# Ledger of designs, part 38: VHH binders against q9xw16

Target 1, 132 residues: q9xw16
Amino acid sequence: MSGWNAYIDTMTAAAPSIKRCAIVGAADGSVWARTEADNVFKASEEELKTFVALFNDVTQVPAKGADIEGVHYVVPRTEESLIFGKKENTGFFAVKTKSAVLIAVYEGPNEVAAQVRKAVESMQTYLNNAGY

## First folded at step 23 (VHH)

Design ha19
Fold by ESMFold2, last read:
Structure ha19 (fold): chain B 132 residues (1-132), chain A 123 residues (1-123)
Amino acid sequence: as target 1 above (132 residues)
Amino acid sequence: EVQLVESGGGLVQPGGSLRLSCAASGFTFSDRYSIAWVRRAPGKGEELVARITDSGEYTYYADSVKGRFTISADISKNTAYLQMNSLRVEDTAVYYCARGYPPLPEGDYFDYWGQGTLVTVSS
């Protein structure tokens, strides 16, 4: 695939437990690419604007939690450019690059979370090195 | 309606210089895309000459032009430039401006192209 959609395909291929994912602009939350069709990533413009702003200070996020696709997640873990959220048997990893935020929503036991994190962080490193 | 408009081509002697401009409209330089110069010489295929992130921070050059050409971007003017120094006869080509994305292992993809500007290096 081509354009930003190629990176959606790369992440979902690397971690099949990812059910939905998106690449959004870090400044405003605008959607650059997302999973479509049977696994469409659905989040409002207002929700994504609020979500990307969490990266302005990740230390505040565990107290607030995070909302994606109308679902509220508990955030037990953050790092400078990473937010991990959990709700029941689902979770997300989100990472910030120079210009974007990568969001991957997955299902499964905690053992698959490492695979999802690795896929998203590998893409984060690649995009940062390319200037994005 | 994304548009890319090239200018600055012309006839120049070997060893001379030209600066090409690529004025963009229909999108804003915002660190989401790349801008590239691609050339087609008579009887040759296309060659990626240079690429820059639309923020102006990261660049790539073909080996054939390294040290002679410089790509740049002016965010405030929504315009990219190719400064071409020490020109050679083999640089003669139509130069196209194109909008792209982060590089992929299988190569670059460009979704919008300008109409091209002719650079002729002779005499």
Scores: ipSAE 0.412, ipTM 0.738, lowest interface PAE 2.4, mean pLDDT 90
Fold by OpenDDE, fold request of step 24:
Structure ha19 (fold): chain B 132 residues (1-132), chain A 123 residues (1-123)
Amino acid sequence: as target 1 above (132 residues)
Amino acid sequence: EVQLVESGGGLVQPGGSLRLSCAASGFTFSDRYSIAWVRRAPGKGEELVARITDSGEYTYYADSVKGRFTISADISKNTAYLQMNSLRVEDTAVYYCARGYPPLPEGDYFDYWGQGTLVTVSS
Protein backbone atom coordinates (compact mmCIF):
# COMPACT_ATOMS: atom_id res chain seq x y z
CA MET B 1 0.00 0.00 0.00
CA SER B 2 0.94 3.62 -0.39
CA GLY B 3 2.62 5.44 2.43
CA TRP B 4 -0.08 8.05 2.06
CA ASN B 5 -2.71 5.63 3.37
CA ALA B 6 -1.71 6.42 6.91
CA TYR B 7 -2.80 9.99 6.40
CA ILE B 8 -6.14 8.86 5.04
CA ASP B 9 -6.59 6.85 8.20
CA THR B 10 -5.64 9.79 10.35
CA MET B 11 -8.23 12.06 8.77
CA THR B 12 -11.01 9.49 8.87
CA ALA B 13 -10.26 8.72 12.50
CA ALA B 14 -10.36 12.40 13.40
CA ALA B 15 -13.80 12.86 11.86
CA PRO B 16 -16.08 9.83 11.89
CA SER B 17 -18.55 11.54 9.59
CA ILE B 18 -16.03 11.35 6.78
CA LYS B 19 -17.27 8.62 4.48
CA ARG B 20 -14.68 8.80 1.75
CA CYS B 21 -11.34 10.49 1.52
CA ALA B 22 -8.55 10.95 -0.97
CA ILE B 23 -5.14 12.50 -1.28
CA VAL B 24 -4.33 13.54 -4.82
CA GLY B 25 -1.59 15.40 -6.59
CA ALA B 26 -2.23 19.10 -6.76
CA ALA B 27 -0.66 19.36 -10.18
CA ASP B 28 -2.48 16.61 -12.02
CA GLY B 29 -5.12 15.09 -9.77
CA SER B 30 -3.38 11.73 -9.64
CA VAL B 31 -4.56 9.60 -6.75
CA TRP B 32 -1.91 9.06 -4.11
CA ALA B 33 -4.23 7.38 -1.63
CA ARG B 34 -7.92 6.94 -1.02
CA THR B 35 -10.40 5.18 1.16
CA GLU B 36 -11.21 1.68 -0.04
CA ALA B 37 -13.17 -1.39 1.00
CA ASP B 38 -16.69 -0.32 2.03
CA ASN B 39 -16.06 3.36 1.37
CA VAL B 40 -14.24 3.57 -1.92
CA PHE B 41 -13.49 7.05 -3.16
CA LYS B 42 -14.62 6.76 -6.76
CA ALA B 43 -13.66 9.97 -8.49
CA SER B 44 -12.09 9.37 -11.88
CA GLU B 45 -8.69 10.64 -12.83
CA GLU B 46 -10.19 12.97 -15.37
CA GLU B 47 -12.61 14.36 -12.84
CA LEU B 48 -9.86 14.89 -10.31
CA LYS B 49 -7.71 16.62 -12.87
CA THR B 50 -10.51 19.07 -13.40
CA PHE B 51 -11.18 19.36 -9.70
CA VAL B 52 -7.67 20.24 -8.61
CA ALA B 53 -7.57 22.87 -11.32
CA LEU B 54 -10.34 24.69 -9.47
CA PHE B 55 -7.72 25.89 -7.03
CA ASN B 56 -6.17 27.96 -9.77
CA ASP B 57 -9.04 30.37 -9.27
CA VAL B 58 -11.30 29.49 -6.39
CA THR B 59 -13.26 32.71 -6.69
CA GLN B 60 -15.21 31.32 -9.61
CA VAL B 61 -16.07 28.01 -7.99
CA PRO B 62 -19.09 29.16 -5.93
CA ALA B 63 -20.86 30.26 -9.09
CA LYS B 64 -20.47 26.97 -10.90
CA GLY B 65 -20.17 24.43 -8.10
CA ALA B 66 -17.91 21.42 -8.08
CA ASP B 67 -18.19 17.78 -9.07
CA ILE B 68 -16.77 14.88 -7.12
CA GLU B 69 -17.50 11.23 -7.78
CA GLY B 70 -20.07 12.22 -10.37
CA VAL B 71 -22.00 14.25 -7.83
CA HIS B 72 -22.55 17.96 -8.22
CA TYR B 73 -22.14 20.07 -5.11
CA VAL B 74 -22.99 23.65 -4.49
CA VAL B 75 -20.05 25.55 -3.11
CA PRO B 76 -21.05 27.92 -0.34
CA ARG B 77 -17.50 28.81 0.60
CA THR B 78 -14.04 28.99 -0.83
CA GLU B 79 -10.75 30.20 0.50
CA GLU B 80 -7.38 30.41 -1.15
CA SER B 81 -6.67 26.77 -0.39
CA LEU B 82 -10.09 25.47 0.57
CA ILE B 83 -13.25 24.47 -1.25
CA PHE B 84 -16.37 23.58 0.70
CA GLY B 85 -19.12 21.76 -1.16
CA LYS B 86 -22.55 20.82 0.05
CA LYS B 87 -25.41 18.65 -1.16
CA GLU B 88 -28.33 17.85 1.14
CA ASN B 89 -26.95 15.88 4.08
CA THR B 90 -23.59 15.42 2.42
CA GLY B 91 -20.64 17.62 1.63
CA PHE B 92 -16.96 17.77 1.09
CA PHE B 93 -13.95 19.72 2.18
CA ALA B 94 -11.03 20.00 -0.15
CA VAL B 95 -7.85 21.69 0.90
CA LYS B 96 -4.71 22.30 -1.03
CA THR B 97 -1.25 21.78 0.37
CA LYS B 98 2.02 22.55 -1.28
CA SER B 99 1.89 19.42 -3.39
CA ALA B 100 -1.44 17.74 -2.72
CA VAL B 101 -5.16 18.20 -2.51
CA LEU B 102 -6.93 16.53 0.38
CA ILE B 103 -10.55 15.65 -0.24
CA ALA B 104 -12.95 14.49 2.45
CA VAL B 105 -16.54 13.60 1.63
CA TYR B 106 -18.82 13.50 4.63
CA GLU B 107 -22.38 12.62 5.48
CA GLY B 108 -24.42 13.95 8.36
CA PRO B 109 -26.09 17.00 9.80
CA ASN B 110 -24.58 20.44 9.35
CA GLU B 111 -22.97 20.20 12.77
CA VAL B 112 -20.47 17.60 11.60
CA ALA B 113 -18.98 19.92 9.00
CA ALA B 114 -16.85 21.74 11.54
CA GLN B 115 -15.18 18.54 12.66
CA VAL B 116 -14.50 17.46 9.10
CA ARG B 117 -12.98 20.81 8.26
CA LYS B 118 -10.80 20.68 11.33
CA ALA B 119 -9.55 17.22 10.46
CA VAL B 120 -8.66 18.18 6.91
CA GLU B 121 -7.09 21.50 7.84
CA SER B 122 -5.04 19.86 10.56
CA MET B 123 -3.66 17.48 8.00
CA GLN B 124 -3.08 20.37 5.65
CA THR B 125 -1.00 22.14 8.26
CA TYR B 126 0.96 19.03 9.09
CA LEU B 127 1.80 18.29 5.48
CA ASN B 128 2.69 21.88 4.71
CA ASN B 129 5.10 21.91 7.63
CA ALA B 130 6.64 18.73 6.31
CA GLY B 131 7.12 20.28 2.89
CA TYR B 132 4.23 18.58 1.16
CA GLU A 1 9.69 -1.73 -11.41
CA VAL A 2 10.90 0.68 -8.78
CA GLN A 3 14.59 0.44 -8.13
CA LEU A 4 17.12 2.36 -6.10
CA VAL A 5 20.83 1.86 -6.63
CA GLU A 6 23.45 3.30 -4.31
CA SER A 7 27.01 4.04 -5.27
CA GLY A 8 30.01 5.95 -4.02
CA GLY A 9 30.90 3.98 -0.93
CA GLY A 10 34.43 2.93 -0.07
CA LEU A 11 37.31 3.22 2.32
CA VAL A 12 38.26 6.64 3.61
CA GLN A 13 40.39 8.03 6.40
CA PRO A 14 38.94 9.97 9.30
CA GLY A 15 38.34 13.55 8.28
CA GLY A 16 37.86 12.52 4.68
CA SER A 17 34.88 12.93 2.41
CA LEU A 18 32.64 10.75 0.28
CA ARG A 19 29.70 11.43 -1.94
CA LEU A 20 27.03 8.78 -2.20
CA SER A 21 24.56 8.61 -5.05
CA CYS A 22 21.14 7.04 -5.19
CA ALA A 23 19.89 6.50 -8.71
CA ALA A 24 16.17 5.93 -8.83
CA SER A 25 14.19 4.27 -11.59
CA GLY A 26 10.65 3.07 -12.07
CA PHE A 27 9.28 6.32 -10.70
CA THR A 28 9.91 10.02 -11.11
CA PHE A 29 11.03 12.34 -8.38
CA SER A 30 8.02 14.37 -7.41
CA ASP A 31 6.36 16.05 -4.51
CA ARG A 32 4.72 12.72 -3.74
CA TYR A 33 7.81 11.09 -2.30
CA SER A 34 10.94 11.63 -0.30
CA ILE A 35 14.34 10.05 -0.44
CA ALA A 36 16.16 9.06 2.72
CA TRP A 37 19.55 7.73 3.61
CA VAL A 38 19.55 5.08 6.30
CA ARG A 39 22.68 3.45 7.64
CA ARG A 40 23.38 0.27 9.56
CA ALA A 41 26.64 0.07 11.45
CA PRO A 42 28.13 -3.28 12.44
CA GLY A 43 26.28 -4.67 15.42
CA LYS A 44 23.87 -1.74 15.49
CA GLY A 45 20.36 -1.06 14.27
CA GLU A 46 19.18 1.17 11.49
CA GLU A 47 19.63 4.91 11.80
CA LEU A 48 17.92 7.51 9.68
CA VAL A 49 20.72 9.74 8.49
CA ALA A 50 18.98 12.26 6.28
CA ARG A 51 15.79 12.81 4.32
CA ILE A 52 14.80 15.12 1.52
CA THR A 53 11.60 15.76 -0.34
CA ASP A 54 11.90 14.85 -3.98
CA SER A 55 11.46 18.51 -4.80
CA GLY A 56 14.65 19.11 -2.89
CA GLU A 57 13.23 21.83 -0.69
CA TYR A 58 12.88 20.23 2.72
CA THR A 59 15.60 18.31 4.47
CA TYR A 60 16.09 16.45 7.72
CA TYR A 61 19.32 15.39 9.35
CA ALA A 62 20.12 13.22 12.30
CA ASP A 63 21.91 15.09 15.06
CA SER A 64 24.89 12.82 14.60
CA VAL A 65 25.55 14.10 11.09
CA LYS A 66 24.33 17.70 11.19
CA GLY A 67 26.89 20.09 9.85
CA ARG A 68 28.85 17.30 8.20
CA PHE A 69 26.44 15.62 5.81
CA THR A 70 24.34 17.20 3.08
CA ILE A 71 21.49 15.48 1.30
CA SER A 72 20.40 16.73 -2.10
CA ALA A 73 18.35 15.69 -5.08
CA ASP A 74 18.69 16.24 -8.80
CA ILE A 75 15.26 15.89 -10.32
CA SER A 76 16.61 15.97 -13.85
CA LYS A 77 18.71 12.92 -13.10
CA ASN A 78 16.23 11.25 -10.77
CA THR A 79 19.12 10.90 -8.36
CA ALA A 80 19.67 11.76 -4.72
CA TYR A 81 23.01 12.39 -3.09
CA LEU A 82 24.64 12.33 0.30
CA GLN A 83 27.72 14.46 0.63
CA MET A 84 29.63 13.24 3.66
CA ASN A 85 32.36 15.47 5.01
CA SER A 86 34.51 15.25 8.12
CA LEU A 87 33.91 11.54 8.29
CA ARG A 88 34.40 9.76 11.58
CA VAL A 89 35.11 6.15 12.45
CA GLU A 90 31.61 5.88 13.88
CA ASP A 91 30.19 6.75 10.45
CA THR A 92 31.29 3.33 9.26
CA ALA A 93 28.18 1.54 8.03
CA VAL A 94 26.26 0.23 5.10
CA TYR A 95 24.34 3.17 3.70
CA TYR A 96 20.97 2.57 2.09
CA CYS A 97 18.78 4.92 0.18
CA ALA A 98 15.05 4.47 0.44
CA ARG A 99 11.90 5.95 -1.00
CA GLY A 100 9.75 7.49 1.67
CA TYR A 101 6.78 9.65 2.45
CA PRO A 102 5.95 12.41 4.87
CA PRO A 103 7.20 11.45 8.29
CA LEU A 104 4.83 9.69 10.66
CA PRO A 105 4.75 9.97 14.42
CA GLU A 106 5.62 6.28 14.58
CA GLY A 107 8.59 6.77 12.31
CA ASP A 108 9.39 7.08 8.67
CA TYR A 109 7.85 4.63 6.26
CA PHE A 110 9.86 3.39 3.32
CA ASP A 111 8.55 1.15 0.59
CA TYR A 112 11.65 0.65 -1.55
CA TRP A 113 15.30 0.25 -0.63
CA GLY A 114 18.57 0.09 -2.44
CA GLN A 115 21.08 -2.70 -2.03
CA GLY A 116 23.31 -0.52 0.12
CA THR A 117 26.84 0.74 -0.22
CA LEU A 118 29.56 0.18 2.36
CA VAL A 119 31.34 3.15 3.85
CA THR A 120 34.39 2.35 5.94
CA VAL A 121 36.14 5.08 7.85
CA SER A 122 39.46 3.85 9.17
CA SER A 123 43.00 5.04 9.74
Scores: ipSAE 0.795, ipTM 0.892, lowest interface PAE 0.7, mean pLDDT 95
Fold by ESMFold2, last read:
Structure ha19 (fold): chain B 132 residues (1-132), chain A 123 residues (1-123)
Amino acid sequence: as target 1 above (132 residues)
Amino acid sequence: EVQLVESGGGLVQPGGSLRLSCAASGFTFSDRYSIAWVRRAPGKGEELVARITDSGEYTYYADSVKGRFTISADISKNTAYLQMNSLRVEDTAVYYCARGYPPLPEGDYFDYWGQGTLVTVSS
């Protein structure tokens, strides 16, 4: 485990129901790390640039939803630094840190969603405290 | 390729000052990495002296240098600095700059290192 990919491993270990996740630059959506191999996080550069810009005004996101990996999600809830997206039995949590956006895509019921949220928010707090 | 080039080392009297520079190329300071100064004194292992986020905003200092050394980053010059004041003989070492990441509980990870610059503190 090296570089930013160690933090991908930390989140997926904390919430095994995460199917795919990524750490991307908050300013431009550039991929710093992502799940690879059998569970490649496939979002395009253009899609990620659009996605991270949603954090510029999260209050507008529930009306229009969000797209990740070519999938359109309904966004039933946002907070200043958090976007929750849902589609059928899948969803995502995305949180913004000082310099990054953490994105975790999961599958499962409400208990799973709570675990995923806790994992990404714990990492958000850690990175913010470290200056990222 | 990623490169880190140290400069500013030399011979200095106890109580003196030096400023080390670490010029980075192959990546841009963009709030994604950290830059650290690590020193290796004669007969000793490596010691993390100071670390800064590449945005320049968050710092760490070893207890042995707190209050005497200041790390900084200049994003526009893609360069980190270590201002070393009130130098002591025990600060004599080869000083390396290294690129890192957010600290981990199990320790720091540095993926690129400079070649080092010698600082000698003696009369």
Scores: ipSAE 0.451, ipTM 0.762, lowest interface PAE 2.2, mean pLDDT 90
Fold by OpenDDE, last read:
Structure ha19 (fold): chain B 132 residues (1-132), chain A 123 residues (1-123)
Amino acid sequence: as target 1 above (132 residues)
Amino acid sequence: EVQLVESGGGLVQPGGSLRLSCAASGFTFSDRYSIAWVRRAPGKGEELVARITDSGEYTYYADSVKGRFTISADISKNTAYLQMNSLRVEDTAVYYCARGYPPLPEGDYFDYWGQGTLVTVSS
């Protein structure tokens, strides 16, 4: 197991609505860790490469949306280090750290989104402070 | 296969200096990992001496070595270093380099270790 798995566990524990989660390299979309077993994060490397590249210019993302695990999400807005999307009762939050992109896919009403965001942003802050 | 190989250990007098090297293979230095130096003195447990992100931007030092030791990494050589100055008798230990990750509140996690190199500080 990768040492990054601990951070997957931390995020999923912090927000029960998170169904799948991944930590990927910001530069290339390589998977450093992801949820496995019953909730396998299934995004391909090619897809992730494209996804992480969205952070190079987040301003264009709302116009085209974002794809994760073959699912197309509407992206209402973006921030410099934050991309989030929605589709029906599902969504995702993706935050960029210095070296990584944290992706959390959640399921539930819009009310659960706040907790998911908090989980990933908390991890973002932690990792940034650690130099990652 | 991931491998870490330490070198540079030896006998030195108190106040002397020594430079350890950790040559890594099987993976590339990147922001994905960190490199740490951990030492084990005779009759004592492991002590994290220093840690550096593979990018070389963030470092950590144990209080016992702050101001005396410097950890560094050369990405182009996939090698980490520990410059040890003002060595003390209590610095005597086997020094290991290890591949790590972002530190956890519970402590550092390392998945690969070198074989270690002995540093003896004695008059």
Scores: ipSAE 0.801, ipTM 0.894, lowest interface PAE 0.7, mean pLDDT 95
Fold by ESMFold2, last read:
Structure ha19 (fold): chain B 132 residues (1-132), chain A 123 residues (1-123)
Amino acid sequence: as target 1 above (132 residues)
Amino acid sequence: EVQLVESGGGLVQPGGSLRLSCAASGFTFSDRYSIAWVRRAPGKGEELVARITDSGEYTYYADSVKGRFTISADISKNTAYLQMNSLRVEDTAVYYCARGYPPLPEGDYFDYWGQGTLVTVSS
């Protein structure tokens, strides 16, 4: 609700289909904030370190896929600061800001994915403009 | 464990200068937080004077101090500074440094505060 947790709350409010969400340091994957309580974001330190490093060369990610919370996702699309992963009726969007990576894991059909993307990209823009 | 230790306050004549320092420990300046100077004058409440990202790259100033005060961060010393020039009687206040986060429309949140240092501008 305050500190970096306020930004978790903002994203989940903007796209209620987000099941779990985290903000992690872009340099090392350290968790700055995450969804807690009934929907704890449960990724290991080593997994997050590997995950944020994918942004060092996003062109290699579609061939490798990505792991989050012990789940392997196919990555059909990347952009310079965005990774989109899919597995069956679930997926994630991850975006990189100046200092952080925002990760949102969701469930649902195509219009859910678009809403989740908009929520994380809006936050990405806000944080970049604020220097983060 | 996080501590912010202020120094540099005192009595100064109008038109004078002071430099406040805020030495941080328990966390490292990176680009995760912000450091702010907040002042409280008797009967006026709190005013956010200046804010800087702890990387030193992005700044904010209150209109009341813009052009006269400069906030900076020295990552190698884990210290933030407020250079106060052309001081006026209305700048008299207790100045606190505080650790914050990216701003939200509803305002700033600060989780750690220094002890405060008194700046008195009078003749």
Scores: ipSAE 0.399, ipTM 0.729, lowest interface PAE 2.5, mean pLDDT 90

Design ha28
Fold by OpenDDE, fold request of step 24:
Structure ha28 (fold): chain B 132 residues (1-132), chain A 123 residues (1-123)
Amino acid sequence: as target 1 above (132 residues)
Amino acid sequence: EVQLVESGGGLVQPGGSLRLSCAASGFTFSDRYTIAWVRRAPGKGEELVARIKDSGEYTYYADSVKGRFTISADISKNTAYLQMNSLRVEDTAVYYCARGYPPLPEGDYFDYWGQGTLVTVSS
């Protein structure tokens, strides 16, 4: 088990609506940790490589959308280090740190999105402060 | 396979200096990991001595070694170092290097350890 699993657990505990999540390398999309068992994060490394590259220029992402786990999401919002995707009653938040990209896929009404964002941004801040 | 190998330990007089090395193999120093030095003195538990990420911009030192020890890493050699100056008798311990992760509130987690190298400070 990866030492990064503890950080996955922290995010999922902070936002119960998170169904799957992963921590991947910002440079290459390599998987550092992912949810498993009943909630397997299924994105391939090839897909993740493409996904993390979106952060090189987030301004184009809203027009094209983003794909995670073979699912296409519309992207209502981007920031320099944040991509928010939405599809029906599901969505994802992806945030970039110095070294990593945190991805949380959630399911539920729109009201749960705020909690999910808070969870991933909290981890983002934590990791950034640690140099990650 | 992941492996960490310490070297540089030995006998030194109080006030002396030693430089420990930790050669890593089976993985490369990257944005993913930290390297730490942990020591175990006779009759005592483990003590985190120092931790480093990347080239040294992010370091941690135990209060007991601040100002005397310096942790560093050479990415090109996949090797970490612990420069120990002004050594004291209480620094006597087996020194281990370990692969770690971002620090956790409850303490650092390490998944791989070296075999350790003995440092003895004695007159």
Scores: ipSAE 0.811, ipTM 0.901, lowest interface PAE 0.7, mean pLDDT 95
Fold by ESMFold2, fold request of step 24:
Structure ha28 (fold): chain B 132 residues (1-132), chain A 123 residues (1-123)
Amino acid sequence: as target 1 above (132 residues)
Amino acid sequence: EVQLVESGGGLVQPGGSLRLSCAASGFTFSDRYTIAWVRRAPGKGEELVARIKDSGEYTYYADSVKGRFTISADISKNTAYLQMNSLRVEDTAVYYCARGYPPLPEGDYFDYWGQGTLVTVSS
């Protein structure tokens, strides 16, 4: 466990619909912090290494989708530092900062997705401004 | 176990210089943490003096030391430094090296602290 958990707490507080969340190293997918206890973020090391590498060329991601926690998501759109995935009534937003990738898995309708994106992008901006 | 070991403190006259070192073990400098110098003077609370990302980038300095102190990090030696120039009597304090995280609006959080090294600036 690490003090990076404070940033997990900030994102989940800003968007309570986030069910699971993680902060992982952008270079290698190593877990710096994640939701634990009843809502453990369960992605494997190998899966996370593959996942963070998607940001090396986000243009290829919509064609194949993305996997997190053994769940396959359709990726309707990406931006240079953002991947949005959907599966049924669930989804994720992932953003890349200078040092990390922030991953938030949520459940709910379109209004929820916007709140999750805002929470994750606000943290992305905050960490980028701090150099992380 | 994470450990931070400060060195380089001592007695110096006003206008003098000192270089503090903070050798880290139990984690490696990369791009995940903040390394900070925090000082405590007698009867005064803690003051964040300087902060650097453990990669050696993105520095912050308290206004009271800006232009006189330089923080740096050497990844190859897993060590952070505080070069203290033009020292003043008000710089007298115990200086602690601390490991932290990106700054928070409610203040900084440090999870590991060194033992502290005394810097006395007096004639």
Scores: ipSAE 0.271, ipTM 0.656, lowest interface PAE 3.8, mean pLDDT 89
Fold by ESMFold2, fold request of step 24:
Structure ha28 (fold): chain B 132 residues (1-132), chain A 123 residues (1-123)
Amino acid sequence: as target 1 above (132 residues)
Amino acid sequence: EVQLVESGGGLVQPGGSLRLSCAASGFTFSDRYTIAWVRRAPGKGEELVARIKDSGEYTYYADSVKGRFTISADISKNTAYLQMNSLRVEDTAVYYCARGYPPLPEGDYFDYWGQGTLVTVSS
């Protein structure tokens, strides 16, 4: 198992509460890697194209929320390169790198959200430093 | 079908220059991959010579070639290059173009390789 999937594996190992995860191209939302098999990340190409475009102006996202895998999340927080979405006992963190958007969908109480955020932001930093 | 086709190898005297080309097909240079030059010299294993993001940015060079070799990538031509200056006998090797990913702490992984082009540096 190599290529972009190695980065999926690193994030899921760092935060076990991550249930599904993907790395997609920032320009077009194309899937570069995702969790597969029993935990397949299921988002359409059209949905991902719309999702990555949210990073063009994150200030507008809290008012309308965000959709991933056909699920609507409220977005209580955005930052320069980060979108946090929440629905009941589930949520997501998405971060933008120079070339990609990293998406991690998790389940659990708010305590695990910080762990998930740390995992995706650590990978964001790594990829940005490598030019990706 | 992903393919990488090298060209530009040959015989050259020490101190001379060569430019290697790597024409890619089956994928498009943009910002997703690493393109690398890897060489195999007689009696030695593989050595990563240089790598670059397929957008043409973020270069890396082995210490043995720093200041003498320059890697580049041209998105519009879907082609990577290795400009080799101040060549030495020790640079004699088969040079391969390879496609990979952002560097990993454990080392680089390359999923597609070209056929190789021989560079011989001899007086």
Scores: ipSAE 0.347, ipTM 0.711, lowest interface PAE 3.2, mean pLDDT 90
Fold by OpenDDE, fold request of step 24:
Structure ha28 (fold): chain B 132 residues (1-132), chain A 123 residues (1-123)
Amino acid sequence: as target 1 above (132 residues)
Amino acid sequence: EVQLVESGGGLVQPGGSLRLSCAASGFTFSDRYTIAWVRRAPGKGEELVARIKDSGEYTYYADSVKGRFTISADISKNTAYLQMNSLRVEDTAVYYCARGYPPLPEGDYFDYWGQGTLVTVSS
């Protein structure tokens, strides 16, 4: 439906361990696209507004953790445009572009995390080069 | 409802100029979308002429129009423009404005189109 669904499909195809995924506005957390059907990304826009604001000061996030879809994740460390979290056999990667935040929630052993990160960062680079 | 309305087309001699306008409603120009001009010449397929994002910070032009056409946008009016200079007979076409997204390798995707405006270049 949304023109942004093609980019969701690209990320999920690149990393099969991604269970849910979303593209949201970096300024306000508005949902541009998200996975649906059997793998609905369930974060509310209110929650996403809070989440994207974490990028305003990523240095404080490890001490507090991060919440997505009502689930609290431990955040081991952050980078300027990267927040990632872990909980048991699940985790998430969130990267910030010029205009958007890409969020991917995955399930599996730690070994799958590298592929998920690569998929999200690849999309980050692609969008940045296009001015997004 | 999302709408795009083109205007400014007409008959012009080779070497002349025209300025097309695309008035958008039902959405606002934002970080989410691009605006593009696409033309269809008689008996030919669609050609992406120009694309704009962020009030002109990011623009694309087809090689066939580079240096002659300029795409721009006025955010306050929610309107995009195509300034066409040094017009040639081969520029004759129906010109459409369309709402788009980041370009894909397989081609740009547009979800809303205007009705089109005819540009005829003839001596």
Scores: ipSAE 0.813, ipTM 0.902, lowest interface PAE 0.7, mean pLDDT 95
Fold by OpenDDE, look of step 23:
Structure ha28 (fold): chain B 132 residues (1-132), chain A 123 residues (1-123)
Amino acid sequence: as target 1 above (132 residues)
Amino acid sequence: EVQLVESGGGLVQPGGSLRLSCAASGFTFSDRYTIAWVRRAPGKGEELVARIKDSGEYTYYADSVKGRFTISADISKNTAYLQMNSLRVEDTAVYYCARGYPPLPEGDYFDYWGQGTLVTVSS
């Protein structure tokens, strides 16, 4: 019902491999929007609070991994505002804007990761340009 | 329940000033939302006048009101304002306060609106 769902739809449309997606507050992990129905993003706010805090020091994340929706991911790559996690044929990209964290969980071969990354980074850039 | 209540409208002469208020309840001003002023003049469609993010780090103004109107927000009062200076006859309209989000390429989206307040600029 949130207007932020439009941004979820934009990202999922841009990358069909995205199975679940969420937009959360960067400060507290509060859920602004998430995929629902058959593709419910299930992370709790407590988990998300912990997750968004990872961006406070991304350099430590590869060593310990990251948890989303009760699933532990290895983290092959981090950037200042990006966390990339992988587990078997699944993964996630999380990008941070000024105000939000965008999380996209995808399923598929490694080749789909590039499209997922592009989708979330495009949204990241768009939101940053809009002051978010 | 989310509510937006506008106030401050009225009759003013050209060149005059007016300050509109939008008192919000049922939600808190935050980075999650924008507050916008949208006006509808007689016989015309809706026009986005101004938009503010949170406490004012990011603002937008229509070209028609730039330099004359100022949008602001008082987080402690959960209230947004539109300071209208150098008013013109063409500024006559019903002014609505609306809760919104970052603009999409397709356009603006607002999920809650106030009842509107009439601003009449006439000599």
Scores: ipSAE 0.719, ipTM 0.851, lowest interface PAE 0.8, mean pLDDT 94
Fold by ESMFold2, fold request of step 24:
Structure ha28 (fold): chain B 132 residues (1-132), chain A 123 residues (1-123)
Amino acid sequence: as target 1 above (132 residues)
Amino acid sequence: EVQLVESGGGLVQPGGSLRLSCAASGFTFSDRYTIAWVRRAPGKGEELVARIKDSGEYTYYADSVKGRFTISADISKNTAYLQMNSLRVEDTAVYYCARGYPPLPEGDYFDYWGQGTLVTVSS
């Protein structure tokens, strides 16, 4: 494991239902690490820049939803540093840390979502405590 | 390509001070990386001396240098510094600047290293 990729591996190991994930810079959406190969996290730089900007005011996100990887999700709820998106049997959790946004896309029923959320929030807490 | 260039080493008497610099190129200090100083004395392994987030925040110091050394980072100059005060003979080592990431439970990982700068504390 090397660099920011180690944190991708930690999240995917903690929640096997995560199908794709990424760590992107909170300021500009630049990709620091992402799942690759047969499970590539595919989002354009323009889409990621728009996506991370949603954290500037999360209260407006439920009204318009969110786009990741060209997929439109409804956003049933947000918290100050968390956006939850849902579309049919898929969803995402995204959390903001001091420096980054962690994005995890999962597949499965809502019961699986709790495990995904826990994995992402645990990493959020770890990175925030480390100053990232 | 990423490059780290140390400077500021030299000979100093016990109780003296030196300031080391680490000029970075091939990446910019912002909020993604850790910058660290690691030292290696003859016949000894590597010791993490200090590290800082590349934004200039969140410092760590080895117990052996706490209160004597100060790490800092200047984003505008893309440069990190190690201010070494109250130097002791046991601080004699080659000091390396290294780029890394947030600490992991299994240890620190550094992907780029400078050439090192010698600090000698004697007499």
Scores: ipSAE 0.334, ipTM 0.706, lowest interface PAE 3.2, mean pLDDT 90

